# Ledger of designs, part 51: VH-VL binders against o27280

Target 1, 266 residues: o27280
Amino acid sequence: MDSMNVPEVLEIKRIVEESESVKTFIFSWDFRREVRPGQFVMVWDFRDEKPMSVSLIDPVRSEIGISIRRVGEFTDRVHGLSEGDLLGIRGPYGRGFELMGRDILLVGGGIGMAPLAALADEATARGMRVDALVAARTADELLFLDRLEAAGVNISTCTDDGSCGFKGFAHERLLTLEENHDMAAVCGPEPMMFQVMRILDERDVPAQLSLERYMKCAVGICGQCCLDDTGFRVCAEGPVFWSQELSRVREFGRYRRDPAGRRVPW

## First folded at step 1 (VH-VL)

Design zA11 (framework fv_azirkitug)
Fold by ESMFold2-Fast, scan of step 1:
Structure zA11 (fold): chain C 266 residues (1-266), chain A 121 residues (1-121), chain B 107 residues (1-107)
Amino acid sequence: as target 1 above (266 residues)
Amino acid sequence: EVQLVESGGGLVQPGGSLKLSCAASGFTFSGSAMYWVRQASGKGLEWVARIRSKANSYATYYADAVKGRFTISRDDSKNMVYLQMNSLKTEDTAVYYCTRPYDYEGAFDIWGQGTLVTVSS
Amino acid sequence: ETVVTQSPATLSLSPGERATLSCRASQSVSSYLHWFQQKPGQAPRLLIHDASNRATRVPARFSGSGSGTDFTLTISSLEPEDFATYFCQQRSNWPLTFGQGTKLEIK
């Protein structure tokens, strides 16, 4: 049965303003269709359809939340919607995060905190100790701090400009944090994720990384969204990958490809 | 206080064996890769062996010069890393350091005092 | 393997002077080069990792620069405790390889 590939028209139940540029849209959800942290849905505004990570999974209230950053025409239109308005949702798609051990480190950059916020809820519900390193360019772009605090997460922040917490990049902050985690989950800009992965690999901390930029490929597109050295299709095998899978990919964090297939540095 | 303390060095004849030990304290040993690096008198440093943590299945790596003769191992219950050295050659004469990287590969932030291994008749 | 060569072998300077130490790799190592300081009878001490990043508790007078095959360690104003042997090390290609060292001595 192919019902998850047909958009379901859902009413926006509640909107939470996370920052000036990010809103979380909350919908009633039938949990007979399972959703896991790290998975994404296709959001349809009746003109365009875009992939968005699930940032809230609440089976007790029968709700999911989708956090959307205002970056272009589609997201500007969606940000203009109100409670009671309708959106098409199909999915979920992709591989979610796996949890193991007793302690987890979350490292999120910008909107990359969205799938990690859902993961934090699951990890804390499982009884894990959760440490989160939340990174952004400025204090106003740090996301989900109140939600993470309410969940009992130990929070460290860093901003490029020093307006909140450590002044510098996520990987620089990570150098000063405690090293004793059973696993890590990382989501954010690819250069950040590459640097964080290298540190975690050297510390022998297994990490899962979410390649959000590749979620632009909708389910049903025949490849074209694959890791260069391994041939993995991100839509079929990702967006979440273990660090040992990505360590074989020479292009991860170093290069991308233009439409002509040429390697372009980050 | 973070410390690495090596022991087991000494004088041995060519073809002989020695087992070096390194005791770690003051950090989370079980989560760290451990390395052996050696230095011949008046010479530069040379990487010898690496062992990763349990999370990476205790994967081991060796310099070509020692491969097949040396074995690196660890005991996380005792915070110990070891280097079993077999079929020793005169060119293996060096001070052997136990070390760990804090961050990036080869960025050895924590070092032991070293233990001298002399291979001579 | 990647060969790393340091120059000069010995550098004689006085306290207060600027020291510039060079390290060349036989092939590109990108920015993946570390610098260590070693005093007689002691283990090495990490100074700079990945070309330009100063390690913790290392004084601001130490700085690193360079990329590809050519790297420099600079000590802006020498203190008496800085007279030691300095080693560079590449981590771009396995096995890890070190330079032969530059001995910094009092003039």
Scores: ipSAE 0.000, ipTM 0.407, lowest interface PAE 14.8, mean pLDDT 84

Design zA12 (framework fv_azirkitug)
Fold by ESMFold2-Fast, scan of step 1:
Structure zA12 (fold): chain C 266 residues (1-266), chain A 122 residues (1-122), chain B 107 residues (1-107)
Amino acid sequence: as target 1 above (266 residues)
Amino acid sequence: EVQLVESGGGLVQPGGSLKLSCAASGFTFSGSAMYWVRQASGKGLEWVARIRSKANSYATYYADAVKGRFTISRDDSKNMVYLQMNSLKTEDTAVYYCTTYEDILTGYFDYWGQGTLVTVSS
Amino acid sequence: ETVVTQSPATLSLSPGERATLSCRASQSVSSYLHWFQQKPGQAPRLLIHDASNRATRVPARFSGSGSGTDFTLTISSLEPEDFATYFCQQRSNWPLTFGQGTKLEIK
């Protein structure tokens, strides 16, 4: 556990431009420190540290990938880096996805496809049938379609503007899909995940959902990413939760908290 | 108060037919999947059939032991679920329960009716 | 299909004693495991849902634990009405499967 709490300075081996706003940073990784889909790492640019989900896990090449969307000062600085530059990485942290049964449905919105892309690789390697519903605002914001296709995933797309696939939201597209799955994994904006979870529960498909609520996991200081009603801690209990666990969290899909801790509806 | 009330059981000869009914109340029936589960005397529970909600096109699923012989259906206007049993065999003798899962948004539960006895005997 | 096995088949104890009942799945069911109590001539009644959550009006002496493939139902101090058959059920993988039951009988 000590080595997971000390950042290792790693060289950026390769950068993949996933879209105008998303890049995947690839590093050599020592797989004695095991990492699973759904886990996250803390990325340190020597000024600030932020949690990022692992989007590529490749033991054959001894590489991991971390996909980062440009949304603020930290991510803008990281996006300005080049191959050969250095970043601090510590972790992995959190509970990863569990794979069960013969077939799985992945439902990803925007950058939420990042941890699901890693999960798709593992599921296909296990011989599972993988269906993915990939949702975004526009066709240009759909992520990882080439990786999913290369992995043998059956892909459905959904865009708000209708520029690719179904015109509408992920949950609306899901209602038109008639397949039964042994499990599902969902990651994306919380309102989308809430609607998708409701449909999957109605279908009696057990689902795992990855919350984007993260915190820094400093040595000896855990528990500050606590969910209201259940006492679940994202860094300790999550970020991946089963839908049955989330059904008892009044906050999920209904409201969020501003920096002052006040409730703000979705 | 959630209630599931089964009816339609009875004694029937091998090769015969019976139709079971389940009346549901106290929850959002139209949004819920409905199940039939059976239990032979002194034995464990065995899932028999499932029917999904309208949002899932009323998709139906059956245990291997009953495929091709049993048909599950529902009538959302009456809050009813049915199990049509054809070509009955002695091993189909059991108490048949209808069950459901509560909507994820209101909490999770499994609730069972009182059951209806089906006896297949010469 | 996911095979669910319960142990022991029968457990003989006295009122006031602690009971621990086991349920094992042939593959991971995560936390999607429920426990039911059934008394002779009655329908099964939900005790614990999602591995560890006590159902409404179920006494505090009943508790559930476990995840993945190994689950336990614990009754901290047996009351006379607790002598019944207990079943576990997984909903993680289709088809739905149940354990064969553990009969808790008075010594």
Scores: ipSAE 0.000, ipTM 0.370, lowest interface PAE 16.3, mean pLDDT 81

Design zA13 (framework fv_azirkitug)
Fold by ESMFold2-Fast, scan of step 1:
Structure zA13 (fold): chain C 266 residues (1-266), chain A 124 residues (1-124), chain B 107 residues (1-107)
Amino acid sequence: as target 1 above (266 residues)
Amino acid sequence: EVQLVESGGGLVQPGGSLKLSCAASGFTFSGSAMYWVRQASGKGLEWVARIRSKANSYATYYADAVKGRFTISRDDSKNMVYLQMNSLKTEDTAVYYCTREDSYYDSSGEFDYWGQGTLVTVSS
Amino acid sequence: ETVVTQSPATLSLSPGERATLSCRASQSVSSYLHWFQQKPGQAPRLLIHDASNRATRVPARFSGSGSGTDFTLTISSLEPEDFATYFCQQRSNWPLTFGQGTKLEIK
C-alpha cells in the first residue's frame, strides 16, 4: 500500500495572503508521511489536479503549507476557497534539497521563494547561517520577507525596477555580495537560475536548483517532464538538481519545452 | 499605469525605409520582452519581431515575411524599443503596435498591454 | 505554420444574450491559446490566456474553454461594451499566429 499515492481530502485550516496574487493554504498533516523542502504535492480541487511546491513544513504544529499563485482557471478556483473548505492532497513527490556545511545562500525569484522558505526554516533549525537573496520584477512580487526575517534569515532584496532594494537582476545583485557560502539553493525563472549558477560555479559554491518548468503530468502519471540532454525526469529525479548535473544540459537556461514537446527559446 | 506610445509611421515609397519607436512607462521595461505586431486594414494581427530582456541577452526573433529587412532593438536606459524597416513592400502596409510580454519567465506570448499603434503606408 | 481559423466571421446578437465564438487550429496547440478583444480604432486587449484563464480586470462573464485544436470564447450575458472584434492566438507552435477575427455586432 503506497500511502503517498493515495489522495487525502483535507480541510483548509488557515489561508495566508502573501500578495495580491499568492496565497498559502495550510493543512493539518500526519508526519508519518515525511515531507522535505523542495518536494511537491498534487493539489486536487475535485476537477483538476496540479503540482504545487510545499512552502511550509511544521512538525511541531503538525501542519504543511502550499503556496499558490493565481495564474489560471484551476488556481483562480482554489483562490476562491475559504478556511473550512476541502482540497485533495497527494504526495509528497520529488527529491528534496540537501543541506551541507554551515552557511547557505538562498536565491529566489518570485514564487520560487516558496520552496526556499521551507528550506530556510530547516536550515535555521539546524543552526546554519542563512543568507537569502530575494528577487522580483517589482516590490509587490517579493514574497516571504516577513517569514524569512522571523526565522533569523539575513535578507538582501533586488527588483528590476528598483522599487525595493538593489535595482537590477538577481545575478547582478549576487555579484555585489562578497561573502562565501558552503552551498546555495536557487529557485526562480530559468534564465535567472542559469546566470546565478554560472556565478556560483565561478566561486566554487555547490548549488542546488529547483526546476518549476512545464511538466507533462496527467493525474497520477508523473514521468513526462524530462530534460533534453540527460533524460532526467523532473518529477521522479528532480525537481531539485545539483549545478554539476545542470551544467551538462544544453537546454537549461536556453530552451524550454511547450506542451507539444517543441523547443521554444526562453 | 502602464503606457506604450508608438511613433515614426508615415507614407513611404516601395523600397524605402522607416524607423518606428515605442516609449514605455509604468513598468520594469528592462525585465520585459518587447514585440512589434502589425495589422493590415480590416485584417487580423501578425507578429513581426520580438526582442527579449537583458537577462536573455537581448535575443531577437523575426517573422519570415520581414527577416533580413527589419531589425528590432531596444535602449533600456531610455525605456525605448525600435523597429528599423528597410526595403519596404506594399504588403508591409499596416498599423504597427508595440506590445509587451508580461511573463515572469519572459516567454509566455501573453500581450497584456499594447500601444495605440502607428500607421505605415507603403505606396507609390 | 499553424493556421488559426475563427468562426463565424460575424456574429449578430442583442445585449443580454450569450455569445459563443470558435477558434480552430490546423494542428494541436494543447491549451496554449489566447483571446483578445479589439474595438474600432483601438489596440487589442488581452481577455483570456492559455485557453481558460481570465486576464487582469476582465469581467467574469468572459470565459474560455477547449484544448488541442478546438477552442471557444463565451460571453455569458452581453453588455453594450462587448460588441467588438475578437481574435485568438496560438503560442504552442513557432511562429506565433493569430486568427482572422470574429466581429460581434449589435442585432
Scores: ipSAE 0.000, ipTM 0.372, lowest interface PAE 17.3, mean pLDDT 81

Design zA2 (framework fv_azirkitug)
Fold by ESMFold2-Fast, scan of step 1:
Structure zA2 (fold): chain C 266 residues (1-266), chain A 120 residues (1-120), chain B 107 residues (1-107)
Amino acid sequence: as target 1 above (266 residues)
Amino acid sequence: EVQLVESGGGLVQPGGSLKLSCAASGFTFSGSAMYWVRQASGKGLEWVARIRSKANSYATYYADAVKGRFTISRDDSKNMVYLQMNSLKTEDTAVYYCTTDLYEGYFDYWGQGTLVTVSS
Amino acid sequence: ETVVTQSPATLSLSPGERATLSCRASQSVSSYLHWFQQKPGQAPRLLIHDASNRATRVPARFSGSGSGTDFTLTISSLEPEDFATYFCQQRSNWPLTFGQGTKLEIK
């Protein structure tokens, strides 16, 4: 019957190397179960379960893709897997991105490009003009550039060290882009998103931002989903938020919380 | 249908030059990295050069054996990739293949190859 | 560079027999190893990508396994058209490197 919140054991159909540290795992998917850009799934390796953004949504091939950066024990184990191996997938969860207007700006930092790559595919299929600002520390950490170009996206890059494109941070590069957009979608390190949001607000461009650190809240994990003085519950409303919602949250871009709820600087 | 067609091979004396061409069709060429891989008679495959897409600033990479002598380039308006080979050595004698990984990370499409013979 | 070594150099078998070809990398390549088949006068043909994934239109008798440094290509029951040279290739580390090849020949 209903298998909501129960992991389905799926075979890894294909693995794409996105960079030295990022792989996209592709699974067959029954699209009677709707998946939207900006949503995530829980990936279970039969020991631990972690939230991962959906980076590929392909109803023509009946496939979804999940991009995973190697950053710890769980992701190291998953990166050691091969096609034909099994993973548990539960979801999708969370609020996806909404599209409006004729043109959209995507601003992604590092692995934050994963959900934005899926959004780019939907926006281009809808006939929107898509501009993407792809940011990373170094050229080797820029993700999905070839896929975005193949989709017809207009790409600008920036790296902290200047190894590709503009030398500097995403918000510094954005200040040199004078184009108007009907909307924007932003995903990446929270300090980057905060700076980008402020610029977009000044330009009167409505933006949606994905708070990846709160994806665990969308599956109802104990009370850690509340955002400061606004009383937002990310498990009910996130991980994607409009910029006007986030502008009232004092902690956004300034500090994070540890497992005990204590404020910790970025 | 993906197709790659190499041309420009031939006989050349040591120290000479040749320019290889590869005509691509059936995929989004501008979004794909392009590669040259060679194979000497009865020997294994050896990667020689890579050029990334415009989104990656046409970054170029070379095997140590050819660095400084070979130059890979592309013309996205014509769906062409090129290999300019200078200061050729007898050790460069091989069939040269054009291939692409279509951002999937594996070479599923190869041209028929073009033979380069470097001898006196 | 990551050195990729294949064994044996030559494998002599009869049609209907099982073939097992080995590929070893000098350092971990995770699952980023591919297998190619090449017949005389032809370009390489992709058989298996990323250790264990059969490429499009490759017969089910071909299978790949392994991870890290040790990989195997298995042909469960040899057909006459399978007698060719097989190469493995790693894509985990730059530069891209290929094995020296295993020649599968009729006994």
Scores: ipSAE 0.000, ipTM 0.396, lowest interface PAE 18.6, mean pLDDT 83

Design zA3 (framework fv_azirkitug)
Fold by ESMFold2-Fast, scan of step 1:
Structure zA3 (fold): chain C 266 residues (1-266), chain A 121 residues (1-121), chain B 107 residues (1-107)
Amino acid sequence: as target 1 above (266 residues)
Amino acid sequence: EVQLVESGGGLVQPGGSLKLSCAASGFTFSGSAMYWVRQASGKGLEWVARIRSKANSYATYYADAVKGRFTISRDDSKNMVYLQMNSLKTEDTAVYYCTRQEDYYYGMDVWGQGTLVTVSS
Amino acid sequence: ETVVTQSPATLSLSPGERATLSCRASQSVSSYLHWFQQKPGQAPRLLIHDASNRATRVPARFSGSGSGTDFTLTISSLEPEDFATYFCQQRSNWPLTFGQGTKLEIK
C-alpha cells in the first residue's frame, strides 16, 4: 500500500506519437502491482504531479502505457522528454471498469479514448464483441483508430466538423446506431458523457463513465469530493461510476466546482 | 513461444490452383488479424491478403494483383489461416509468409518461415 | 497506393562503421512506418515500429527517426550479423506497402 503512494522513478522505454497533440509513454511495470483499465497513475516530472489514465496494459511484455495530451505547462514539458528520460510514477489509483455480458459499447471523446483503448484490449481478450464510437472535434483528434482496429474492435467515427465519419456530436451518432449492448463504457468531455448517458439509460444499457475531473479526489489530494445534491463522495468511489449513480446527480453535465468548492458552469 | 508454420507450397502450372495453410500456436489466435505477405526471389515484400478477427466479422482485404483470384479464410477452432490461390500466374511465384499484427505498438512481429510457390510450365 | 522508396539500393561498409538508410513515402504516412531486417533464406524480422520505436530484443545500436515522408534507419556501429537487407513498410494508407530494400554488404 505505502509503495503505491511513493513515486517510483521509471525510465521512458518508448514514446509513440498518437497525433500532433497526444503521445503514449511506455514504461516497464512490475505486475505485482495490478493495473486495470479505468485506473490512473500520478505522473511526476520532478516539478509538478498530474493524474494520467493508463492507456496500455501489457503483462506479457511487462509494460504499461500512459497517453498524454499537450494542454499546458506540465504536459508541454513531458512532451519534450525523450526515450531514456525519467519520470516519477505512483499508483495505480481509482476504481477500474467492470466488464459484464458479451457485448460492450465504448464511447470515447478525444483523450477519453485512452482508458477505453486499454478496456478494449481486455474486453477482446475475454472474447467480448466490442463496438467503439470514437468522437472528436476534427479528424486529426480521433485517437487509437488503428489500435482499436488491430484489437478487433468494430469502429464508428464522429466529428463535430464532419471531417471524418458522421458529422455531429457523439450522442447524435449514437441515436443512429441500432445495436443492442450488454453494457457501455464512456469517457470524454463531461457534456458529451451526460448526453450519451441519457440515451443509454433510455435503452436500459448499463454504463460506466470515467470522470477526469475527479482523478485527484480519488488519491485524496482534495477534501472537496462530494457531489452537489447527493453528498456522494467521488474521491472514495471514483473516477469510474455507473450511470445509475450519476443519473440522480444534479451537477453532472451542468456545472463543476473550482478548488474552493464554488459552482462553475461548463 | 509464438509460432506460425506455413505449408502447401509447390510447383503448379499457370492457370492452376493451390491452397496454403498456416498453423498458429502460442497466442490467442481468434483475437488476431492474420496476413499473407509474399516475396519473389531477390525482390521486396508484397502484402497479399488480410483477414480480421471474429469481432470484425472476418473482414477480408486483398492486394489489387490478387483480387478475385485469391481467397483468405480462417478456422479459429483449429488455429489455422488459409490462402486459396486460383488462376495462378507466373508472376505469383514467390515465398509466401504467414504473419500476424496482433499488437498495434509492435507491427508485424511474428512471421512463419515461408512456403515456396512456383508457377511455371 | 503510397509508394515507398529506399536508398541506397546497396551500401558497402565494414564492421564498426555507422550505417544510415533512407526511406521516402510518396505521400505522408505520419509516423506509421516500420523497419524490417531480412537475412538470406530467413523471414523478415521487425526492428523498428512506428518510425522510432525499437522492437523487443532489438539491440540499442538500431534507431529510427523521421515523420511524414522522410525516414531514416541508423545503425551506430555495425556488427557482422547486421549485414542483411533492410525493408521499410508504411501502415498509414491502405494497401500496406513496402520499400524495395537496402542491402548492407560487408566491404
Scores: ipSAE 0.006, ipTM 0.413, lowest interface PAE 9.9, mean pLDDT 83

Design zA4 (framework fv_azirkitug)
Fold by ESMFold2-Fast, scan of step 1:
Structure zA4 (fold): chain C 266 residues (1-266), chain A 123 residues (1-123), chain B 107 residues (1-107)
Amino acid sequence: as target 1 above (266 residues)
Amino acid sequence: EVQLVESGGGLVQPGGSLKLSCAASGFTFSGSAMYWVRQASGKGLEWVARIRSKANSYATYYADAVKGRFTISRDDSKNMVYLQMNSLKTEDTAVYYCTTEYDSSGYDAFDIWGQGTLVTVSS
Amino acid sequence: ETVVTQSPATLSLSPGERATLSCRASQSVSSYLHWFQQKPGQAPRLLIHDASNRATRVPARFSGSGSGTDFTLTISSLEPEDFATYFCQQRSNWPLTFGQGTKLEIK
């Protein structure tokens, strides 16, 4: 019986530089503790602890990978680490993605491709046909293209500035793609996910969406993360939600919360 | 048996009009996007028009070469797709194929084609 | 629009030989490229979808490879029925565009 509430101190086995601002840290993992795509772990640098999505699940090599974007003091310190250095890892936590049917559409924005890359590996291993729409502000922020291509994923790209692929937003590119899918999985900025969800709902494609801001709530550390109109417990149900669940939440895609709990438009 | 059968082709003078029909059978027509693709003698294939399913509000799309002159439509009760061609030009001379990119295997590629119908625009 | 260019225009080979047909896109189409076979008087037939996946009932001698802008269709050992015109098509960008075709003919 292993305790998930105590961080296990693990050695950084390898570091993959995904972009100028994103690195994947790879650790040996005992798969007697199941990890599923869409779940996250708490990463502890012996000073602060932050939730990070699992981006690689490799039971053949007995490895997991955690992709981290450099955005503040904690992530800057972690990015300064080298292979052989130690980090505390506890988890996994949260609800993972559910796979159904024979084909799946992945729609990812920026670092939101991290949990979707792990999902792509699982879907491909199951023999599913995988299409990925990878969106970012610029070409330099498109993530995991080489890994997705190596896995046999059919890739579309779009960038806000047109520096790679379609010029525009993910939902605009999705409207030009008329592929029918048994399900979809979406992860990225909340306004993007809201627009994508609406299109998929119109197409009768069931979608699962991963909400980064609810990862802390899944471990029970913040009451302000509860879903406004539904009252259901994010700690038990996040970070992955079905589109039918999210369509009932008035705030989704429209508002965020500031540190005082006030609504702020996206 | 999965099948698409085009009809309505023929000889027409420049500036004339012609309406093509495509009868579908053997698959879930109402859930499928339908396309018209043409091929001039000895030349390559050229996409002409697309109409989406009811779930996508029957949205229509056209190649720039035919925009404003051609209209694609469908009748799900009859499993029919149509191409109304107005203000025909000699450059519109081609075999017109009805096709779709959805089949029972889950492909998103043009895997169902009709036999084609010849449209000749000549004086 | 994305321009798709095929080479060579004509390829003359004998049964039993290996055929390699090329397709280049003017901008990246990722893996969203299909290959079709067309015999005289017939509609096109899908051979390969999404760069490397064989369509239903397509013999194992047909294979596709490539990504981004450069793609190839390979026929490992030509059979008499393989002599036809081959077209590639990209589906990454609207409008959908096809190559001009490669005619595979008997020596």
Scores: ipSAE 0.000, ipTM 0.382, lowest interface PAE 18.5, mean pLDDT 82

Design zA5 (framework fv_azirkitug)
Fold by ESMFold2-Fast, scan of step 1:
Structure zA5 (fold): chain C 266 residues (1-266), chain A 121 residues (1-121), chain B 107 residues (1-107)
Amino acid sequence: as target 1 above (266 residues)
Amino acid sequence: EVQLVESGGGLVQPGGSLKLSCAASGFTFSGSAMYWVRQASGKGLEWVARIRSKANSYATYYADAVKGRFTISRDDSKNMVYLQMNSLKTEDTAVYYCTRLDEYSYGFDYWGQGTLVTVSS
Amino acid sequence: ETVVTQSPATLSLSPGERATLSCRASQSVSSYLHWFQQKPGQAPRLLIHDASNRATRVPARFSGSGSGTDFTLTISSLEPEDFATYFCQQRSNWPLTFGQGTKLEIK
């Protein structure tokens, strides 16, 4: 009876090639099962199941999109699929972003722009003013720029190597941007998110941060995606956290944990 | 037409437990986030706990003062939200209100009448 | 957390007079502040949302103003039923927080 925990076998309706390493897989979706930006689904290729953030939520077309970066065996297999092929989808899971105020800032790094692209669509549909800082190591890793522009988002870019936009890190670019925001949403590499959070906290801008690095270990297994000091589990209480919550987590921005619980510096 | 009705309050000793209930009607309960807000005598309103809809995996949030002691839950088939209160302290004495939050405006637009919880020796 | 402070704690006035209630936030909440009325033994009632927007079926004598950290609720000419406690609430910063209340009482 609980449709969120039953895998549904869905046909790949359309595939959008976002970059050489990222594809968005689009499925017909019954929106009686609500999906919010910041939530994730479990994608099952009939061999392995992995969590993926929802990057497109389109009730008008009755479509949902899932953006996947090619980084290993599972994602290589999924990237090899074609329109008409089948995937199992279970979910959605996790808490999504909450929109507050009228003027919002999105800060995304690499594939972290995927959940933020869905958020941008919702915010602009609500009549909010949206500024997006899109960051990546190189120009080829900047994602969703055309989609954000089409939605009416004000875009700033930066790359570590200077191949597109501002040369430098997201937090360095943020220091040169307007401070006039009611809230922010941040998703990307944890060191980037930590630096961005610090700046937003100094500006008294409430921020929501999406922690995706632990999702693959926690769904169905209690305590596996656990943050130290708070006992938060990313799949149960995240992946989206307010900056006030994360300021209490000793681990955030300093180190990560491997499956054995050992500390691994960023 | 929107109604929220709280029950389950009463007198309890420090360290005791109570379970509050809130019956909702007149709106699509399953799609709404629900809150518990309390008010001590002569004091302001204080948020206690929040539970999101099924679409957000029933995510729960707690005020620091009650985290680890209180548990919010819901039963969408009955249009009910609950607050399990354990290890009660004298400072938990308050009228407890069940409220819904409009997601766009973030205003608490509908309130129940409240249920009194007294923690006393 | 954003601390919301109301003043005065008690305001004693007569019917027909103007009431001005103050609410201050410890940090900017833009225009995202609500006002509630509470009568003894009753639940709070939303009066003003987002600083200046009157809620449905709220009398025209109630008005709100302000932005940033400083907000006011004004009742242009007090009616007997207006003597109650008034609370403000900010929605800009998590967690949502309320003021301690201003009690309007008859002189």
Scores: ipSAE 0.006, ipTM 0.410, lowest interface PAE 14.5, mean pLDDT 82

